# VH-VL binders against Vacuolar sorting protein 39 (VPS39): the designs that were tried, part 34

Target 1, 267 residues: Vacuolar sorting protein 39 (VPS39), of Arabidopsis thaliana (Mouse-ear cress) (q8l5y0r16to282)
Amino acid sequence: PARIDAVESYGSKLFAGCYDGSLRIYSPPESSASDPSELHQETYVLEKTVAGFSKKPIVAMEVLASRELLLSLSESIAFHGLPNLETVAVITKAKGANAYSWDDRRGFLCFSRQKRVCVFKHDGGGGFVEVRDYGVPDTVKSISWCGENICLGIKKEYVILNTANGTLSEVFPSGRVAPPLVISLPSGELILGKENIGVFVDQNGKLLQTERICWSEAPTSIVIQNPYAIALLPRRVEVRLLRSPYPLIQTIVLQNIRRLVKSNNAV
Key: E = the ipSAE of ESMFold2; O = the ipSAE of OpenDDE; V2 = 0.75 times the mean of E and O plus 0.25 times the DockQ between their complexes.

## First folded at step 14 (VH-VL; framework fv_benmelstobart)

Design n4 (from m2 with heavy chain S53T T105I; at its last look DockQ between E and O 0.67; V2 from the best seeds 0.00; counts 0 for: pae O 2.9 > 2)
Fold by OpenDDE, look of step 14:
Structure n4 (fold): chain C 267 residues (1-267), chain A 122 residues (1-122), chain B 107 residues (1-107)
Amino acid sequence: as target 1 above (267 residues)
Amino acid sequence: QITLKESGPTLVKPTQTLTLTCTVSGFSLSSYYVHWIRQPPGKALEWLGVIWTGGSTRYNAAFMSRLTITKDNSKNQVVLTMNNMDPVDTATYYCARDYYDWPGIYYYFDYWGQGTLVTVSS
Amino acid sequence: DIQMTQSPSSLSASVGDRVTITCKASQDIDNYVAWYQQKPGKAPKLLIYDASNLETGVPDRFSGSGYGTDFTFTISSLQPEDIATYFCQQYDNLPLTFGQGTKLEIK
């Protein structure tokens, strides 16, 4: 079986991007929900394998529901029509990209490639237009839209990239144990990871002094499912309430977990 | 006033286990990282490990197999346990607080315990 | 692991002298270097952080500089109370590592 490196949800289906460049589509079983009060364990079934979906390993995927597109990160960034999965666009300049962030409201894509940050705008059809290209001092490790600006984790530092003038403003140094982790919140705020701490900042990178979330370990990823923050830790998933004092709600011990995905009020 | 104080046996026999306790005051262990550092007589400082606010730890790989750091936030205590002690482990053992400047944890040390000399001898 | 090579291992100087200690990192560690003073029988005391920032309460005769791999600690005018062993420390990555120390004596 191929190693799964990326997971995304589309409706009731699950998309699994594999190391071999294949895309596996899983469907839920025919469930007769007899008792809504009981939680039922469902086993998804492999519906289809699309071989050669990508020439290289699929690193990440994101469903853009409002545009009926699937974004895939592999050798480059590509967009595929949903549900047929035909390739609609390939961002040639994104060859070698390591991170991206999609602004669904404005239809903007930003991605990083080495020490470059590029911004593309969706033209409303099947095309994308380059609108900005910024140089940054270090290799970008994490990237996220923050309002009209872009939050970057570069080397061991978080910075805000002003998209209007290309200037960088320092936020604070990242931790030493894990790579930078930038998480966008529905409120418009960001959580910036520092070791086992999540620091809250506004769209301008201003620190919210009274806001921090403390995990048991340094998370590799965080999924926000209001009112909860769900963190992937090395050997378990930790669920915390996304409200001060951010208490631990649940710990789920799982083996060999690599990805968390938000879907239909589930993770 | 911020203080750290190491306590425990000052003499340990070879192959035995060392247990040291760092008692802190003036700050909360829920807010600060605490490190253990040792120094053999006349030699350089050696970082042993750190315990995070959430209770997770990181150890120097050289000691990972025989070192454990735990804490009780309510008691303001951090405990170091080191197994299979050897005369080469003779050193002054320090606990130290990680420098804190919101939101930063910096991994340099602003407050130290006075240290406790542990001698490993038969 | 990142090695911190400190030099010299010992030095003797007169009161009022300028004293310089160097520390070389085995790799680029930006400015993530701290300097400590350790008097006999005492715990280390933080003097400098981020290579060049003076810790609060530390006399301004102490200073630090450097970026990347080469770092320097300086006492502009040596005082009798400065007799101690000085250590550099990197905190660019775990494990944290220290220099071998420089024992400073007064002539």
Scores: ipSAE 0.121, ipTM 0.705, lowest interface PAE 2.9, mean pLDDT 91
Fold by ESMFold2, look of step 14:
Structure n4 (fold): chain C 267 residues (1-267), chain A 122 residues (1-122), chain B 107 residues (1-107)
Amino acid sequence: as target 1 above (267 residues)
Amino acid sequence: QITLKESGPTLVKPTQTLTLTCTVSGFSLSSYYVHWIRQPPGKALEWLGVIWTGGSTRYNAAFMSRLTITKDNSKNQVVLTMNNMDPVDTATYYCARDYYDWPGIYYYFDYWGQGTLVTVSS
Amino acid sequence: DIQMTQSPSSLSASVGDRVTITCKASQDIDNYVAWYQQKPGKAPKLLIYDASNLETGVPDRFSGSGYGTDFTFTISSLQPEDIATYFCQQYDNLPLTFGQGTKLEIK
């Protein structure tokens, strides 16, 4: 069976980005296609395979429903029209980008490549325009918008990049074992990873609360699906409630899981 | 009042297994990392390992094959087990708390136990 | 493993003297260095973290500096109660490693 590296939802459908560069589209059986926010207990069925969707493996995808676009990260960052998947823009400067963050409210894209952070803005048509390009002291390991600024995990530190003047402000060290992990909350606040702990900070990197969310091991990724935080750990997935004291709701022991992807709908 | 106290045997024979218990007070093991560190007589400190709040551990590779750190949060205890002791393992053994200032997890130490000298002989 | 090479191994000085101890790391560790004081028969006490920040309750006569590989610990005016062994520690990578120590005595 096809190796799937990225998953995203669009309405009641699931998009699966495959290692061979194909995009698979799955849908629920006809009688169960209803409220996309509810859990589905039925097997999704393959509706369509788009062969040759990209030349390289699809590493990440994000549906921008308010704009009728699909963002894909492969060789570079590309935008595709929905539902027909026609390519509407390719960010050539993002060739080799290792991380990105999309601000849907403003139509801003930031990405990291080597020791650079670049910002592009959706121009309202089919294109994107470069706004700024910043030098940073090392390879960015995690990136997310925080308000109009950008939170970066670099080496073993968290910093806030002020997009107005390019200044970096320190937040706190990330850890000695696990690389930095920046996770946006729907509220605009952040969870910053520090080994097996998630630390809550406001958009300026300041203490939001003293209680931390505690995983059994250092997560490699975390997906927020209100009211839950879902963490991928080396040998399992942990689901916790995003309300203090962040109780463990479920542990799922799974094999060959490579990545968690945010879903607006249950499968 | 934050305290850590090491307890266990002060003399073990070569090849025996050492078990030391660190009993903590004034903080929760569910919120703070605890480390084990030893100091051979007249020599530099050697970091042995750490147990994380979630129970996972990281060990110094030099000791990994014979070292186990466990804990029981409800008993406020962190336990060091070291197999196949040798006279070169003679040292004062400390448990120490990872620094507490928010957000925590700094890998340097604000509170140490008084230490317990373990002699490996005969 | 990151080696922390500390010098001198021992030092004698008079009350009021300025005392300087150095640590060199075998690789760039930014400012991830702590300094400890250890009195005979006691556990180490944290004095300085992040190379230059004084821990709460530590007298102003203690200071630290450095970035990268070279780090310096200074006592500006030695006091009789400062008789101890002093260690640096790196926390850039595991395993955590310590300097050999500097035994400080009053003449």
Scores: ipSAE 0.651, ipTM 0.843, lowest interface PAE 1.5, mean pLDDT 87
ESMFold2 (binder alone), look of step 14: mean pLDDT 92; pTM 0.937

Design n5 (from m2 with heavy chain T105L; at its last look DockQ between E and O 0.67; V2 from the best seeds 0.60)
Fold by ESMFold2, look of step 14:
Structure n5 (fold): chain C 267 residues (1-267), chain A 122 residues (1-122), chain B 107 residues (1-107)
Amino acid sequence: as target 1 above (267 residues)
Amino acid sequence: QITLKESGPTLVKPTQTLTLTCTVSGFSLSSYYVHWIRQPPGKALEWLGVIWSGGSTRYNAAFMSRLTITKDNSKNQVVLTMNNMDPVDTATYYCARDYYDWPGLYYYFDYWGQGTLVTVSS
Amino acid sequence: DIQMTQSPSSLSASVGDRVTITCKASQDIDNYVAWYQQKPGKAPKLLIYDASNLETGVPDRFSGSGYGTDFTFTISSLQPEDIATYFCQQYDNLPLTFGQGTKLEIK
């Protein structure tokens, strides 16, 4: 069992991106009978290991189902066709990128590398074309599209980068303990992290509502799966409903999760 | 009206455990951070720690081996426990509410309790 | 830990005088400084946050300034009710740390 650094789902399958650069594919067990008295969870089984999927650890993955693509972040940003996982594009300028955001509506990719933010557009085929390149005052800690603009967490602050002219507008400071965290909502609005608190802002960085989502600890990442927000915390995952008062639906302890996915099987 | 009130023993013997309760009103502990700060006689204030709205805590490293902060949101209570008290721990102990409003920072205090003097002597 | 060095430790001034108190941080803390007033036998009261912003209900004779490491607190025209100890606090990083205070007396 290799260390898993990224997880994503595609149909009924789970993709696990590993520290050694391999991609593991897990499937649910096939039911051989419909017995309603059998009310227990089934463990996913390893279907396939793609050795050498990436030369470096797979840090992040995202399934772009509407485009039948898998986005991976490792030494650079790459796009792979689904279901066969053939590489269809590699963004050479993204070598060393530390963060990215994908705008599926427009087919736009932004990423940060060093003190730069770069924008690429999907050309409708298998390729990408550079649109813009911007300088920023420091390393970007978190990045997300907000409409046609880009929200950035830099140092201990949030700013919005105007993509038309390259100017930065201040939004507000992030927390003193946790680094900035920018999360897009499906509506195009944002959740901005401030320690364990998520603050809701519009596409211009203005307060959207006074109610806030409150996690038990500061999240390192949040995934939006309407109507849920799923936060990765230091020792667990919290699932909360995206309706005020944002009640806790489920907690998953990470230690128990690692035990469930280990396997010695070869494919 | 927003209030914080510290309560507990005013005299503690060396090696004993101090337990102080901060009772709050006018705001919800599920929304606000609460801190404990102490002031030894004639000396500067010392920050002890904070409990976040979500229940997570952060402690001053100088005290963290002896210090626990807990809360009960339904009782409006934040509890400080400090083990192995020493005469040097004689101080007025305060609880204080963290600032909360948009778009400001956290970690400064808009409301304080009146404080309780705890004397540690044999 | 960030040390806050406050000066002077005490001062005496007449009603109507301008009073200035300084705090120096041991490292750059941008503008993350608050100033408090503590009257005898009372809890501290917040006066200034973010180095220069007045808290609601605080008289405009109180002001603050500074950025980086050097911060100044000023009472433009001292009033009799201003007898108190004043101190600064940084909130750039944990642990939160305080100046040792300035005891203000009126003569």
Scores: ipSAE 0.592, ipTM 0.806, lowest interface PAE 1.9, mean pLDDT 85
Fold by OpenDDE, look of step 14:
Structure n5 (fold): chain C 267 residues (1-267), chain A 122 residues (1-122), chain B 107 residues (1-107)
Amino acid sequence: as target 1 above (267 residues)
Amino acid sequence: QITLKESGPTLVKPTQTLTLTCTVSGFSLSSYYVHWIRQPPGKALEWLGVIWSGGSTRYNAAFMSRLTITKDNSKNQVVLTMNNMDPVDTATYYCARDYYDWPGLYYYFDYWGQGTLVTVSS
Amino acid sequence: DIQMTQSPSSLSASVGDRVTITCKASQDIDNYVAWYQQKPGKAPKLLIYDASNLETGVPDRFSGSGYGTDFTFTISSLQPEDIATYFCQQYDNLPLTFGQGTKLEIK
């Protein structure tokens, strides 16, 4: 079986991007639990495999529900129509991109490629127009929209890229063990990872000094499911309340977990 | 006032296990990283490992097989356990706090214990 | 592991002299270097962080510079109370590593 490197949810279906460039689509079982008082384990069934979905491994996927598009990151960034999965657009300039962030409200895509940050805007007709191209001092490791600006993890530093003038402002140094991790919150704030610590900053990169979340270990990813923050740790999932003092709610021991995906009040 | 203090045996026989305790005051272990560092007489400092605020640990690979760091936040204590001690392990052992400036976690040290000399001899 | 090669291993100078200690990293570590002062029988004391930032409460006769692989620690005017061993430390990556130290004496 092919290694799954990316997971995304679309409606009731699960999309699995594989190392071999194939996309596997899983569907829920036909029968639902008859007793709402009991939790039942549902087994998803492989519905379809789209071979050759990508020429290279699929690194990430994101469903853009408002636009009925699937974003895929592989050799480049591509957009596919939903539900038919036809390729609608390919961002040629994104060849070699390692990270991206989508602003659904404004229809903006930013991505990093080596020491470059590019911004594209969706034209509403299935096309994308290049808006900005910024040079940055070092290879970007993480990227996220923060308001009209872009938060970057560069080497071991978090910075804010001002999209209006291209200037960089330093936020704070990242950790030494875990790679940079930028998580967007619905409130517009960000959580920036520093080892096992999540630091809250506003859209301008200002630290919210009274706000920090502490995990037992350095998370590899965090999913926000209000009111909870769900972190993927090396050997388990840790659920914390996304409210001070951010207490531990639950620990789920899982083996060989690589991805967390939010879907219909489930992860 | 911020303080760290190492305590434990000052004499250990070869092949025995060393257990040192670092008792801290003036700050919470739930919020700070605590490191263990040793220094053989007249020699350089050597980083042994760290215990994170969340309880996770990282060790110098040179000692990974025989070093364990644990803590009890409620007791304000960090414990170092090192197995199979050898005369070469004779050193002053320090616990130190990771430098704190919001958001902290810088991996240099602002507060140190006074250190405790541990001699390994038959 | 990142090696920190510190020079010289020992140094003797007169009161009022300018003292310079160097530390070379085995790889590029940006400015992630700290300098410590260790007096006999005492724990190290942080003097400099991020290669050139003076720790609060430390006299301004102490300074640091460097970026990448070559770092310098300087005492502009040596005082009697500065007799100690000085160490550089990198914190670019784990494991944390220290220089061999420089024993500073006054003539």
Scores: ipSAE 0.570, ipTM 0.831, lowest interface PAE 1.1, mean pLDDT 93
ESMFold2 (binder alone), look of step 14: mean pLDDT 91; pTM 0.932

Design n6 (from m2 with heavy chain T105I Y106E; at its last look DockQ between E and O 0.74; V2 from the best seeds 0.00; counts 0 for: pae E 2.1 > 2)
Fold by ESMFold2, look of step 14:
Structure n6 (fold): chain C 267 residues (1-267), chain A 122 residues (1-122), chain B 107 residues (1-107)
Amino acid sequence: as target 1 above (267 residues)
Amino acid sequence: QITLKESGPTLVKPTQTLTLTCTVSGFSLSSYYVHWIRQPPGKALEWLGVIWSGGSTRYNAAFMSRLTITKDNSKNQVVLTMNNMDPVDTATYYCARDYYDWPGIEYYFDYWGQGTLVTVSS
Amino acid sequence: DIQMTQSPSSLSASVGDRVTITCKASQDIDNYVAWYQQKPGKAPKLLIYDASNLETGVPDRFSGSGYGTDFTFTISSLQPEDIATYFCQQYDNLPLTFGQGTKLEIK
């Protein structure tokens, strides 16, 4: 019944983060109806509602499977243990953060808040320690790790923040219409959005290849699930193969989706 | 060789609909943006709109109510349709290619069509 | 909409003269300015992009500078073939807008 702003999967379950701050957990049915004459859709059923999971809307979530943690962004950034959802950490300084990026290999979290970029490290225990805090010239619109540095979309530009010394180096301007969008590839390379195209660059912001991935509209977000790139567009989701010429594999029209649960499984 | 060529009527009457076709060669409409720009006699250039490589359009608000840009990638054609023409719409109409080299999509133009003068009069 | 105010509207100069044309934007547009040359009855030709970068094949006598709101276009030594109208274009935001042009004539 509540507006769902974030979705993630863990094993066979689906987690839905809601505008009211609740977390809903959906599971596949334990047993199916055995009517042999009917065609049935397999439907996830609501297993549990965790009311008051967060005080504010849950706007982003990420399952950190290698660490059995759920990362959530709401009023702040919080980590919960899986599967029981016990609170492991809350990053108090991330109150009011608008974007984050997690580096699972190193256990590093970066986030943006106002005109600041902050870096925390998982200390190997139950906590996180602040490592760095940087000033930036304007509100960060998109953020992602690129190697040990951080790529930022600020205003209409892409820059790389050198985490060792805090300097910003320019990459290129973003689009005039669409806001900047930074996406990490598993290789550590980046896709940078420029209107409806995605430009491939290395960790230093240098052109990696001449070919672009071309969406029908400017994406608002992109998820990489090798070998696929999955883009959220204003009225649809497009799935493309991450091999040149990046053919369109599937289109899911949002206004025609029957249930959120099936849509999440399609991506 | 990269070319753009505008074609269509050169004389229309007030209130009629103008349809111009930009035929392109030497590049793919699936990769490049194409814009329409016009120049009234003795006046500054006016940007009308753009069609993106993916098919989305953006229009100058001053013309949005009567302007449509479409394309057919397989025919290498971009089509401008402008309703309710008026004598003040007399201009040379150009199609132009958005800059593409690294990183691309810059909103300035490296190749223009020759232009076609459209006169709106009785 | 971003207004591009160009000055002067016309000028006359002799072959070999240094010619300067300016554009002022109604708001900060960083370096998102292009300069074009347009001969009578012809399509514009791109000369300068990003305020100061020379397009391939354009003679070195053409140059540009500026950042923010004030932009300058210069011909270091005027040639007979440079008779044209010159104008700026901003591409910081849509709609794209153009200066009204400067008619350049040779005395």
Scores: ipSAE 0.587, ipTM 0.811, lowest interface PAE 2.1, mean pLDDT 86
Fold by OpenDDE, look of step 14:
Structure n6 (fold): chain C 267 residues (1-267), chain A 122 residues (1-122), chain B 107 residues (1-107)
Amino acid sequence: as target 1 above (267 residues)
Amino acid sequence: QITLKESGPTLVKPTQTLTLTCTVSGFSLSSYYVHWIRQPPGKALEWLGVIWSGGSTRYNAAFMSRLTITKDNSKNQVVLTMNNMDPVDTATYYCARDYYDWPGIEYYFDYWGQGTLVTVSS
Amino acid sequence: DIQMTQSPSSLSASVGDRVTITCKASQDIDNYVAWYQQKPGKAPKLLIYDASNLETGVPDRFSGSGYGTDFTFTISSLQPEDIATYFCQQYDNLPLTFGQGTKLEIK
């Protein structure tokens, strides 16, 4: 089978974006656990394969439940209707985009393409309108909405892009080993990764806490499932309480794990 | 007061294993990175590796096969183990703290141990 | 690995002289350079970080400059207590690497 590079959850189904551009849809087994006192391992079954879903590898996917759209990042950024998966829109300007962030509340998409950051707004009718186009000093490695601003990982530093005037403000240098990692919190705050630590900042890049999350290793991704932060480490998943002093709750040794996805109180 | 102090054998025979301990005070190993750096007599400094606050390590590839760094946060100790020692490994060995500027990990060093000279000789 | 080529290897100057040491990186490392002073029998002491920032407590006769590949360390007026070996260090990428050092003596 093709290598899976992206995973997303839609209802009870799992979407797997593959390196060959195919989308594999998995469904849960028909039998559900009747005894809530026991944990049962469920084996998902392949329901459907959509060949040629993308011409290029699918790098990322995100379900926009409020809009019944699936966002896919591949050669460009595309939106697909759910559940039929018809292509609704393609952001032509996002060709070559390497990262994106969706603001579900406001219906804004920002993405990075080389040394450019673009902002598009969903028009509510299946279309998207370009709102802003910013130049930045270096290639963007990570991107996330932070309020009305955009947090960027550029080269080896974090910066805040003021969307009103296009100015950049430095937050702090990133690590040397791990790439920049920006995680949005439900509170509106961000966790910025620096090697094995996570730093809390507000939408303006102000440091909010003197205490930091300390992981055993540099996480490649973090999923927030309150009250827990779940980090994907190279060879394991680490669960920490998202409350000072952020103690380790659980370590799960997993082999060849590449993606974490939050879904219905599961990861 | 922040201090680091290296301890261990000062004489090692070829092919034997070197074990050095860095004992720290004034700060917690759970919050800081600690590096090992060596310096042959009259020569330049050479970075060996680092142990992160979380316990993970990074090594100079030149020593990856025979170098191990571990720590015990409760004992305030970082341990360097280097196998198959050779006379060329004769050097002063330092442990050093990574510079701390909140929230930063900077990879330059603000506090050093006094160093311990390790001679590899038959 | 990033190479730090430091020059000169040795330097002799008089008290009050301006002393300049250079380091050249094998690739662009922005301003991720530190400078250390090492006196005989002692551990290195941090003097400069981020190429040009003076560490707290370090006399202002010490300074650093540079960005990219070429870096300079300067003592504006050499003092007797400045006899030491000086090292540059890059921390742009692992492994961390040091210059060969400059042994500074007073005439």
Scores: ipSAE 0.835, ipTM 0.915, lowest interface PAE 0.6, mean pLDDT 94
ESMFold2 (binder alone), look of step 14: mean pLDDT 91; pTM 0.932

